# VH-VL binders against b7kms5: the designs that were tried, part 263

Target 1, 80 residues: b7kms5
Amino acid sequence: DTFETVRNTIRIESEVDESLRQLCHEERITKETWLEAAYLYLCEKPEELAQVIQLAQERLSQRKAIADYKRAKTMQERFL
Key: E = the ipSAE of ESMFold2; O = the ipSAE of OpenDDE; V2 = 0.75 times the mean of E and O plus 0.25 times the DockQ between their complexes.

## First folded at step 16 (VH-VL)

Design r5_5 (framework fv_miptenalimab; at its last look DockQ between E and O 0.70; V2 from the best seeds 0.00; counts 0 for: pae E 16.0 > 2)
Fold by OpenDDE, look of step 16:
Structure r5_5 (fold): chain C 80 residues (1-80), chain A 124 residues (1-124), chain B 107 residues (1-107)
Amino acid sequence: as target 1 above (80 residues)
Amino acid sequence: QVTLVESGGGVVQPGRSLRLSCAFSGFSLSTRGVYVGWIRQAPGKGLEWVAHIDYDDEKRYSPSLKSRFTISRDNSKNTLYLQMNSLRAEDTAVYFCARHGIYDSLGLRYFDYWGQGTTVTVSS
Amino acid sequence: DIQMTQSPSFLSASVGDRVSITCQASQGIRSYLAWYQQKPGKAPKLLIYAASTLQSGVPDRFSGSGSGTDFTLTISSLQPEDFATYYCQQLYSYPWTFGQGTKLEIK
């Protein structure tokens, strides 16, 4: 069994990213290891995992809506 | 003009199934930014979110109802459905069909258009 | 799940009165809060979204304030048509949840 990493492009809301960056700096960890640890922890906590999933689903919906909003706004400005 | 009209309500015995329909006009579920869903209200009680479906056919359910209720749509008929199985007395309510619109840069969706509701009564 | 608690559950007031209804979330929900008005036998009507933004067509005597956990709906001068039940709703996380409602009755 060999330890290997996979590179991913992750986009995070700026406010959340800044807070997370500060936390990681203070605790001398990385956002990557934080994400890994958080997931592993939640895998052992089914109720907490369910809550995180529900929050994540809403945030995904919001990202889609924001994209739609920006698109609509751009179109509106073109016809004004 | 946006219009939502629910149907399919009635009196059923516990354990039975019922399918509600919502005919809508003035918009399309395939249009980006549009969600449509169900909210119910027990007699003399408050509002309870049931489920919704978005323009990409992504479905979200109240966790307590997910195992018994199924939301679906038929774009060719401009109709939303709610399949309710294993009905219980506590499912007795007026069931509203509602549209979720986009209103701000935060991507939040609110119920901006509602039908008048259809009544479901579960009793032995 | 996030619980929404409204206060008061019942409120008696007169035409012309200034009235306020509060809604408290069991956890922080930022400004992801809406207010609805419902009259007997009718569907709810959206009044306020994003905690403080007035829905189009709603009279400006209605206003919303707050963020985080505490929110307030205010009617500056109560009109006869304003007697109804009001609900708050959070959209911060699934499942979306409503307050238990506030019934505003004529004194």
Scores: ipSAE 0.491, ipTM 0.870, lowest interface PAE 1.1, mean pLDDT 92
Fold by ESMFold2, look of step 16:
Structure r5_5 (fold): chain C 80 residues (1-80), chain A 124 residues (1-124), chain B 107 residues (1-107)
Amino acid sequence: as target 1 above (80 residues)
Amino acid sequence: QVTLVESGGGVVQPGRSLRLSCAFSGFSLSTRGVYVGWIRQAPGKGLEWVAHIDYDDEKRYSPSLKSRFTISRDNSKNTLYLQMNSLRAEDTAVYFCARHGIYDSLGLRYFDYWGQGTTVTVSS
Amino acid sequence: DIQMTQSPSFLSASVGDRVSITCQASQGIRSYLAWYQQKPGKAPKLLIYAASTLQSGVPDRFSGSGSGTDFTLTISSLQPEDFATYYCQQLYSYPWTFGQGTKLEIK
């Protein structure tokens, strides 16, 4: 019966965040409502949802690889 | 001195299986951020990405092939494998193994080392 | 799947010419594009990654440009050893598709 919200933080690639922020500003919506609308829309579209999940997995892999690179470079540069 | 050497190609009948191997030297398959994979090229045609596997064993396949092909590796032998089942005439190609190295500072992936390829011919 | 369309499919030019090969993605791929050179009977060789960054050991007569959907490989002064087929590849989303290739013949 109630419409409760949860507050949390997420980390988004800066270029994606800038683009999303500009879209939300132009359309006079919030990132929260955009995320909710996008998910609810995709719930009725299994093939499109699968494509979004695939892209999300690719981006997760990319962020992991970048983090691994930065850790390796930092260790190399610590003169140890 | 990174080298990649494919083997296991040959002539087979449709419906049969083949296992390709790729032996690596000059780096370890377990190196963080390293992907290795397979690309194929049918006679007179362009390049087609087949599959890859990363250092923590995450696998990806071309959608049309994932029901028949399995990528795997053996880190103790520093060797990549491609198991190809239910082979069809359209699988006839040169199969290259390739390394997709550690991302640069921009986080992009690219195939910086390639083997010379092994030929698979599927014919009756 | 993201389709990559190269143009032209066949290119004939003289030594010393400036030539350009284009690659168009069916949707935006930012700068997640690589260019490869393949000589007959050989494996492809990486020329350019991240759309515009030369791979180590590649002559500086090769350059890449573009972002989004339209990309260009340019050879500023064509040499006899540049006879080859050139491929673009997007690495934005799976499957990592290639263009159909551009065969460069030197007159």
Scores: ipSAE 0.000, ipTM 0.633, lowest interface PAE 16.0, mean pLDDT 85
ESMFold2 (binder alone), look of step 16: mean pLDDT 90; pTM 0.927

Design r5_6 (framework fv_miptenalimab; at its last look DockQ between E and O 0.42; V2 from the best seeds 0.00; counts 0 for: pae E 19.1 > 2)
Fold by OpenDDE, look of step 16:
Structure r5_6 (fold): chain C 80 residues (1-80), chain A 124 residues (1-124), chain B 107 residues (1-107)
Amino acid sequence: as target 1 above (80 residues)
Amino acid sequence: QVTLVESGGGVVQPGRSLRLSCAFSGFSLSTRGVYVGWIRQAPGKGLEWVAHIDYDDEKRYSPSLKSRFTISRDNSKNTLYLQMNSLRAEDTAVYFCARHSLYDSLGLRYFDYWGQGTTVTVSS
Amino acid sequence: DIQMTQSPSFLSASVGDRVSITCQASQGIRSYLAWYQQKPGKAPKLLIYAASTLQSGVPDRFSGSGSGTDFTLTISSLQPEDFATYYCQQLYSYPWTFGQGTKLEIK
């Protein structure tokens, strides 16, 4: 097997990103390796994985709601 | 004016199925930002979230109920449904349908409009 | 799952009293908390969302505070129509969970 990486463009909530950056800096790791490690760890922890999925689902819903809010606000401002 | 009216409740034996309906007016489920869901309350107990569905037909369930309950909608009828299978005694409750907040700057989805509920009793 | 614990479960007070109900989350939920009021035989009514934002039409004697794990609903001057059961709800993670409720009774 050969080691290969794929490029990912992700957006992270600013507060979470700041906290994660600080953690990665202190522990001398990267956000990329943190994500890899976290996923691999959770794959072996089905209950914990389920909790993370539930949290991720809520966060996705929030992003969707925020997008809807911004869209609606933009429309209102355009026609005022 | 937003209104929600539940129906379909009744007395049913364990193992049976029941489908609840929620007729709503004053909004459409196809409208962007609209979320609706079910919350139940056992007699003399607190509130328990069951499931919700959004305008893109995205569904979320309480993990403990996902295998037995199905939320759905009919936009043409402005009606929300809850299909309940393999009913148990612990499913006895008043079932409320509720609309979530449309949207806010924080992306919160709180229940701003509620129906009066329909009673489901599961007993032998 | 996130557990929400309300205190107290029962509260007796008089008209005009200042009363506070607390809600504690088993983990940090930021400000993703709502408060509801429910009267017997009725559906819950939204009072506060985002921990401290008053829902439209709700009297300003109701207020919410807190962030993280500890939250408080306060009624500055209790009115006769305020005797009811109150619930907190977290919307930080699925499944959404409610506190067990606080029944506010007339002394």
Scores: ipSAE 0.447, ipTM 0.863, lowest interface PAE 1.3, mean pLDDT 92
Fold by ESMFold2, look of step 16:
Structure r5_6 (fold): chain C 80 residues (1-80), chain A 124 residues (1-124), chain B 107 residues (1-107)
Amino acid sequence: as target 1 above (80 residues)
Amino acid sequence: QVTLVESGGGVVQPGRSLRLSCAFSGFSLSTRGVYVGWIRQAPGKGLEWVAHIDYDDEKRYSPSLKSRFTISRDNSKNTLYLQMNSLRAEDTAVYFCARHSLYDSLGLRYFDYWGQGTTVTVSS
Amino acid sequence: DIQMTQSPSFLSASVGDRVSITCQASQGIRSYLAWYQQKPGKAPKLLIYAASTLQSGVPDRFSGSGSGTDFTLTISSLQPEDFATYYCQQLYSYPWTFGQGTKLEIK
């Protein structure tokens, strides 16, 4: 039971989102409750949380690199 | 045009530290999407990625080296550094400094300019 | 870590031959694959990036193909200056691992 919530939007890679939606459907939960539960669970597990943070940092770097490439390619095409 | 020149290699005993330098020119590390990093090659062996640092000072390391090696830069000197601590015999290699550019690629990643390397020998 | 396995480890061929070197990733890496040439005593030189895109200034006898886990570097008409060791590298996931190398000698 949740009374106070914040409504936000997030962007998730399409293949990850599809897998997460399938999991949530099979377990009869929502993405929101999964996110809350995963965070709360990991708060009590420092070593596992550190591993998740490392993976998140890697994914952030990869998304940053993709964004930089797209901007650079657009500039190249604009002048070619 | 683009140049990278490594220095600071030498012979050192196990357990000691050594700092490598890479002087670069012909590009700015502040350019979005440009990273500079280190790759090493043990004698008679293949290539191993060590670490890189980006324009926003974000750093990445090979997991096996993360506890002992630190990458850093001094943009006022156009210089990249690799601090290597607790050196082991298996760290013996030629260390290359290389530029990583995302600019002209659908694949995002590659090392397009390399220095000639500096040799580190860890021996008793 | 994603392991990159090259085949063959050693290759000998004649000028004018078509040669192929393969690289297999232990997991899917999409097209985040580069090929390098390294001559003795020198730094590696980028040949191919994004699995199939030829780097500027590289002769068009070099080509790359593949996606996912299986990749091939092809030299369509071998020249004497192509004597070198060739490496693949995945840049999909850290650490950015290399194959063990393929030494190409000209007969």
Scores: ipSAE 0.000, ipTM 0.594, lowest interface PAE 19.1, mean pLDDT 84
ESMFold2 (binder alone), look of step 16: mean pLDDT 89; pTM 0.916

Design r9_0 (framework fv_miptenalimab; at its last look DockQ between E and O 0.95; V2 from the best seeds 0.68)
Fold by OpenDDE, look of step 16:
Structure r9_0 (fold): chain C 80 residues (1-80), chain A 124 residues (1-124), chain B 107 residues (1-107)
Amino acid sequence: as target 1 above (80 residues)
Amino acid sequence: QVTLVESGGGVVQPGRSLRLSCAFSGFSLSTRGVGVGWIRQAPGKGLEWVALIYWDDDKRYNPALKSRFTISRDNSKNTLYLQMNSLRAEDTAVYFCAHRTYSFDKWTSYFDYWGQGTTVTVSS
Amino acid sequence: DIQMTQSPSFLSASVGDRVSITCKASQGIKSYLAWYQQKPGKAPKLLIYAASTLQSGVPDRFSGSGSGTDFTLTISSLQPEDFATYYCQQLNTWPLTFGQGTKLEIK
């Protein structure tokens, strides 16, 4: 079988990224292979995958809220 | 070609214990993605999920039953077990074992094969 | 726990009729829903999974639709062998839960 990869830019929250990097270093794996393995594992347990998806949606909402707040603050500083 | 056959049912008094067995063929519980679960049905009532065991021996329980029921497996015998302790009248039901699988592209699981069930009656 | 409520609990129909059974979840379960058929004294039989995917070997007169909280099982033209009890099941959240069932009887 052939193995083809796709290049992606992933932004991870700094504390999570640091923890994940440390784990990958200790286990001699990469964040990429960890992500692949984690996804495939969860696909085999979709009952658990659903919970991870919900958590991911919550985290996205938090990111959006923070971004909106920063944008609003910047606007206030410019015009007030 | 997948078959599941339950056994071990019978009449028992309240407070007693009973162990059900499910002999299966046509698949292996060592295969990734495979699970086997117990589902019960009280007389004239609907279906109630009891427990599930995954290929990696990970287990899930109905919280209402977790303290009294234990799911286990013997891969060498292709057999699933349900240890039931402190039985109550409300545990009276037909107990089914069912093959659990998943869809990679649909990101969901389902019970695609069921045994014919074994009857457990708890009465004084 | 997620409660699954089927409607109606009892349904009378004739051969050749088009019938629909609904299942409502107490919270969003996306498309993680299965439908089963059970005849008296027999084990449940899987009809549909992922809300709308027909299980292999099941007649195409059966179909499923819906997402989120509202789901529907439809039989386009009832056959004599279709009179049975039908159950929906959510597989989104532990514990797995079933609807109370819909008994489809001959009119």
Scores: ipSAE 0.639, ipTM 0.894, lowest interface PAE 0.7, mean pLDDT 95
Fold by ESMFold2, look of step 16:
Structure r9_0 (fold): chain C 80 residues (1-80), chain A 124 residues (1-124), chain B 107 residues (1-107)
Amino acid sequence: as target 1 above (80 residues)
Amino acid sequence: QVTLVESGGGVVQPGRSLRLSCAFSGFSLSTRGVGVGWIRQAPGKGLEWVALIYWDDDKRYNPALKSRFTISRDNSKNTLYLQMNSLRAEDTAVYFCAHRTYSFDKWTSYFDYWGQGTTVTVSS
Amino acid sequence: DIQMTQSPSFLSASVGDRVSITCKASQGIKSYLAWYQQKPGKAPKLLIYAASTLQSGVPDRFSGSGSGTDFTLTISSLQPEDFATYYCQQLNTWPLTFGQGTKLEIK
């Protein structure tokens, strides 16, 4: 045991997870090693990392908007 | 000691080509995270980014120049090249090469060492 | 393209003055900004990266601040050797663009 690791749980959109799972299976790697490699690679090219951060911010906003819509629809169904 | 030395500048006529060289020492372009870029400065003007090459031979270009300029390298000679084709008067500038590095914990890059430049003049 | 606008274009000040140069990005660039000093006839020299991190060997009278779109380079006590042109550069979005420069003249 030469590397210190931590265990985490994350929520990933199902369509993205399915695509990532298929890629990892075809390449015979794991999601965690893909995640580590992607992050380390992008850190070595911060100019590209900046674009990934922008996309992540857009996806975060989209997920919040979907959650708000679902809450509003649930309230509407109780009062109709 | 990181050093970069540009060469190959001169006076050329419009429409001609010129290849600049950047000889460097004190670092290897094979090292992960390292890059070298070209930046130019027209007479009396500011700095304009031209191109960047990464350690893995990936390349990025200023879109205004990408059809005419090509960056390349020869790691066995610690030398970077800028091939400039179809030269125009507006390409007249001092051309610098610069070492590019990154900060893992600041998530950004920067050009920390620069050569003294080589002058390209495009005129009849 | 992200436009980087420096203010002022020219600045005249005396030895010992506190001097500030600003750089405004047309879009948010987080803290991915560098400052360079260029003396007449010389290559640019990196002063600050990541908006506020001082490069090794740069005098501590230089400092940088800001995030997002508005950035400032400050010289706390101007010295005669600080006569130069100063450039900001954003490293957030391709193409990597520079400000137009601020020429600092010692009165």
Scores: ipSAE 0.543, ipTM 0.868, lowest interface PAE 1.7, mean pLDDT 92
ESMFold2 (binder alone), look of step 16: mean pLDDT 91; pTM 0.941

Design r9_1 (framework fv_miptenalimab; at its last look DockQ between E and O 0.68; V2 from the best seeds 0.00; counts 0 for: pae E 2.01 > 2)
Fold by OpenDDE, look of step 16:
Order: structure tokens, then sequence, then C-alpha cells
Structure r9_1 (fold): chain C 80 residues (1-80), chain A 124 residues (1-124), chain B 107 residues (1-107)
């Protein structure tokens, strides 16, 4: 394995991010290494990966719904 | 060339214990990505997943059976086991062991090879 | 748990017929679906995995389609050796679950 890293900007829901940060602090790991480890574990367990992907799709749909609502609200306010 | 052969089935009374064995060849349960599982079939009924063990000894169970059934392996003997405790009449079935493979391109698993099964009958 | 419902439970057909068996999942399972064939007194045999991928050695008269909740197994031209019971299985969520089976009989 190589230790070359790539910088990424990841936006995480605030409550999840806070909880994850706390966990990483307690376990003396980083959020980055936790994400890497979790992904690698799931790649070896496709039954678990399938479930996580489904949850991720649901969360994405929720984000889109919220974004759409905010846009609609903003538009409504412009025309009032 | 993958083969699985179940054994250990028989007639037992309710409340008793029984251990099934599955001798396999053509693969190693130490190989990354490999799994082996138990699936049972009651007389005249459909298929029910029982348990799965991964190459790294990680295990998954049918929640309805987890408290009574234990899956294990002996890599030196290429043998899978199913310890069944507190047997009930509804546990009467043919028990199959099956090889579980991982398709890395499709990110999915499936049971591609099955044994012929061993029959367990629980009756008074 | 995810319930898998097959339709029909029983199907009568003749050699040469085109037949289809459906499997419906109680929730979305994307393409994590397998099909098995079982003959009396024998172990199940894998036919299709990933909803539409034909297992090696299986005749190409068998095909699978579908995604999400609705899936179909099709036999383009029924052969004498195809009369058996067929099961679908989801591999998306624990516990793994099977359909109740479809028995394909000679008309």
Amino acid sequence: as target 1 above (80 residues)
Amino acid sequence: QVTLVESGGGVVQPGRSLRLSCAFSGFSLSTRGVGVGWIRQAPGKGLEWVALIYWDDDKRYNPALKSRFTISRDNSKNTLYLQMNSLRAEDTAVYFCAHRTYDFDKWTSYFDYWGQGTTVTVSS
Amino acid sequence: DIQMTQSPSFLSASVGDRVSITCKASQGIRSYLAWYQQKPGKAPKLLIYAASTLQSGVPDRFSGSGSGTDFTLTISSLQPEDFATYYCQQLNTWPLTFGQGTKLEIK
C-alpha cells in the first residue's frame, strides 16, 4: 500500500459529524482513517455494503428534498 | 470442482442437540471473500437461510435461530459445522451447506455451489 | 425483514412455451437478487445472480430482469428438464430471504 493522500471536501450532517469526531477522539484515530477503514471493511462484505448504500441513497434523497423545499420557499418570498 | 458434503443428520427428540458437518473441497475458507452458509428446507416447504461464516471468521445468523444455533469452522479439516441446541419439531428439515462467493465487479454475493443436504428429523 | 413474493406459486406449461416467473420484494433491493432451480430430492442450483447475470454453465434460454422491487425470470423456450421449482433470493439486507417458490409443471 502507498501512503499518498488526496484532499477532499466532504460535507457531513452536523450531528453525525460531531458524533464521529467524538468517537475518533476517544479511539485515538482520525475521521479520515475511520472512513478508509470502514470503506475497506464494507468492500469485503458486500451484504453489508448493500445495506450501507441503501441508507446512503435514502439520506441523499432527504438532502435533495430539503434543498428543493428551501428553493421553493425562497422563490415564494421573492414574489410576495 | 467445488464440492460440499453434509453429514450428521438423523432423528432426535425435542430438546436434544445435534451437530451437523459439511466437508468441502475445491476452495479454502481462508481465502479472502469466501463464505460458507447453511440453508434449510422443511418438508414440502421453501428455503430458509440459517447462518453464514466468512473467511475472517465473521458470522451472521438468522435472528430467529441465533439463540439456539452456532456456526463454526475447522480450516485444517476444511469442515463447516452447525451446532443445533434445544431442537424443536419445526427444525425438521433438509440442511444444505453452500459456498458463498463475491463478485467484485458487481459488488454482490451469491450461493453458487450447494451440497446435497442432510436430513434432520425432530420428533417425539 | 424483506419479504419476497413469487407469482405464480404454480405454473403449468408445455415444452417449447415461453414462461415468466415474477418476484416482488417488500422494499427496494436494487439488483441484489438471485434465482435458483430445484428438482425433487436435489439441491438448489444457481441460475442467475445480480438480477440478470447468467451463471456459468446455465443455458441462455434462462434470463433475468428487473431492479428495485420487481423481478422476472424468463425461460424463452421450455425444455423437458426445466420442469422444477424456482426460488428467488434477496441479498440486500439481513436476514437473507427467499421467495416461497414457483412450481413449474407439465401441462
Scores: ipSAE 0.481, ipTM 0.863, lowest interface PAE 0.9, mean pLDDT 94
Fold by ESMFold2, look of step 16:
Structure r9_1 (fold): chain C 80 residues (1-80), chain A 124 residues (1-124), chain B 107 residues (1-107)
Amino acid sequence: as target 1 above (80 residues)
Amino acid sequence: QVTLVESGGGVVQPGRSLRLSCAFSGFSLSTRGVGVGWIRQAPGKGLEWVALIYWDDDKRYNPALKSRFTISRDNSKNTLYLQMNSLRAEDTAVYFCAHRTYDFDKWTSYFDYWGQGTTVTVSS
Amino acid sequence: DIQMTQSPSFLSASVGDRVSITCKASQGIRSYLAWYQQKPGKAPKLLIYAASTLQSGVPDRFSGSGSGTDFTLTISSLQPEDFATYYCQQLNTWPLTFGQGTKLEIK
């Protein structure tokens, strides 16, 4: 019975990451165990998982809009 | 097997209170992932979700009813309660309690076993 | 609140017919939809959850399809015991909501 893990890279908004790091430090847990626990807990309450997904979609849209703005501004600045 | 039996319905005057009971067997409300909900059906109308209680005592309410209705449980009796205050004519309905479970692989829940219902009539 | 609209409200059919009932959500609910059957004076009975997964003990003449906002319950060959009212329910967004029902009657 092995506890196998997979390595990956994620990007988190600075203010959210700072808050999450503080929480994990105070509770003496790691970000990865927090993520695993949050997912497993929400799977037992799928009605709440759906709400988390809705929030995640809103945040993804915000990040996409910021990225699109930055690309458009970079293109504009090439031409004064 | 799983059974749920509602009781406590009756005829009450507007403005009064009534407490419904749901006695269940064949499952434990302390089992992770389990919940029990209340759903009602007005005469000749469809189904309306009222409230849900989870195994960890977390609760969710239909926001139209939240100010007047309270879900609770007594684990020693395998019984769920719905306290209904300030009753109105539109609360007239059959009230069902239903077992809630989930499917980990499909990321959804569902109400798989239902009681026979208890009738509440709000009239003078 | 997510409104669930069923069509038709009434459906008249004969034993052996293929019957379809639709359920439309006012916004996307992924596949978080259940179908219930209710006979007069009885509690609803779960038929399908997750839009297309058949509940244990439900005959395979029942099937569900759809995702997002448009869902269909199909009975491939109607039997005498299938005359009932059918409801869809979304479990994606609080509050949990049901369609208004479809009454399937004997022709």
Scores: ipSAE 0.465, ipTM 0.841, lowest interface PAE 2.0, mean pLDDT 91
ESMFold2 (binder alone), look of step 16: mean pLDDT 92; pTM 0.944

Design r9_10 (framework fv_miptenalimab; at its last look DockQ between E and O 0.87; V2 from the best seeds 0.60)
Fold by ESMFold2, look of step 16:
Structure r9_10 (fold): chain C 80 residues (1-80), chain A 124 residues (1-124), chain B 107 residues (1-107)
Amino acid sequence: as target 1 above (80 residues)
Amino acid sequence: QVTLVESGGGVVQPGRSLRLSCAFSGFSLSTRGVGVGWIRQAPGKGLEWVALIYWDDDKRYNPALKSRFTISRDNSKNTLYLQMNSLRAEDTAVYFCAHRTYSFDTWTSYFDYWGQGTTVTVSS
Amino acid sequence: DIQMTQSPSFLSASVGDRVSITCKASQGIRSYLAWYQQKPGKAPKLLIYAASTLQSGVPDRFSGSGSGTDFTLTISSLQPEDFATYYCQQLNTWPLTFGQGTKLEIK
């Protein structure tokens, strides 16, 4: 009868979060239940999961590239 | 026990249509995570995926066949159909239907039970 | 489309041998790979899914390994009933595709 949960924090790009928040509001759900449902749905259709993973990898690479650029720019300014 | 039995094969002339049936038992196509696929095998050749239908009626097709083939179902009869139009000689094959399931732990799917197939011969 | 290439296309071996069949994907497919055995005039039978997970009821002389693009099916001690054609199938990317098959003949 109890639903065990784990507390987590995640960082989401602001435009994506805003869109997701609007969707959840309109559908009367929460971000966490949306995340759980999306994951469970994709587990039932693994043939579709590969595209989601590919997109996630691309977004991860983009975040790393932006972080590297900011670090390099900060280091350049420090040494000038 | 999962069982699938194909029927409706035969000899037909090019340009004609044929509807294959897959009668199944031991599972429901309304069960989440379940699907049924059609796979074909030309004489002496390998396996070629044709189509897949999911429990939620979502469908996927081999792009080479999508314009001519339609997968559908009748849940009241526990039967899946493959409508094949504008048949060509290269459609000559044994057509299998196969139960599709998934593994939550490995994030994969697979065809775990197959029917014995029905033979379609397209010849003049 | 992801092309699945099996090697060898034809294999002859003796009872008791260890044999390996390889399957190479033209792009990464993670571990979304199944192996099937097909005897003449019969439907394919699932042996392995998720690249390395043995299907229930399949003898443990069969094993699978690999991830990404390179996969191997191994039969540790070949038996007379293992004469068949073996297919790999990727389920990572639409359309689902099979390797061309490896026909295993027992010497």
Scores: ipSAE 0.497, ipTM 0.856, lowest interface PAE 1.8, mean pLDDT 91
Fold by OpenDDE, look of step 16:
Structure r9_10 (fold): chain C 80 residues (1-80), chain A 124 residues (1-124), chain B 107 residues (1-107)
Amino acid sequence: as target 1 above (80 residues)
Amino acid sequence: QVTLVESGGGVVQPGRSLRLSCAFSGFSLSTRGVGVGWIRQAPGKGLEWVALIYWDDDKRYNPALKSRFTISRDNSKNTLYLQMNSLRAEDTAVYFCAHRTYSFDTWTSYFDYWGQGTTVTVSS
Amino acid sequence: DIQMTQSPSFLSASVGDRVSITCKASQGIRSYLAWYQQKPGKAPKLLIYAASTLQSGVPDRFSGSGSGTDFTLTISSLQPEDFATYYCQQLNTWPLTFGQGTKLEIK
């Protein structure tokens, strides 16, 4: 069997990315294959997938909050 | 074509142990994505999840029962087991084994096939 | 633990009626919800999974809706064989938990 890959830009929190890179290096895998494997594994255990999704939603909310704060701060600096 | 048949139920005194069996056919617990679980139902009451075992032998337990109950399998016999220790009156129930599967389209799991259950009565 | 609360606990209806049973989760469970039917002395039977997907072989008079915390099982036109007890189950968080059940009786 053959498969086609799709190129994506993924932004990872710096500390998480560093830890993940170290793990992948030690285990002789790539972040890409790790992500693929993790996703497929979780798809077969939706009970666990559900919990990961909740964590992912929380992290997204945190990113948004930080972005909003930075934007607001920048606006204040420009007009005050 | 999936069938599950529980056995091993009976009347036991408090503090005793009992092992339930679930013989299944129509699927293999070695098949990736498959799980099998125990769910019990006290007389006249609702359903309570007990434990789940995955194809890779990973296990999940109801925290209230984890210290006394153990789920295991014998793939060569297509049989699921529930070892119950230190039995209490409140463990009196019909015990069902059920086939757990998942949907790749919906990313959800569910218990799609159930046995008819085996009755456990704990009384002095 | 996630508590699942069904409403009502008891429901009386007639053949041909449209009935709805609700299930409320103590916290968000997205669509990780299943509905089961159980008749006296029998094993539960899966009706709906993923909150709204009808299990194969189940009559299409059964339907599920909802997401997050509020879910509904609907029977569009009750048949004699539909009088039973119904349970919802969340599969979002360990431990898996069920609603207390809704007994659908003939009026």
Scores: ipSAE 0.533, ipTM 0.876, lowest interface PAE 0.9, mean pLDDT 94
ESMFold2 (binder alone), look of step 16: mean pLDDT 92; pTM 0.947

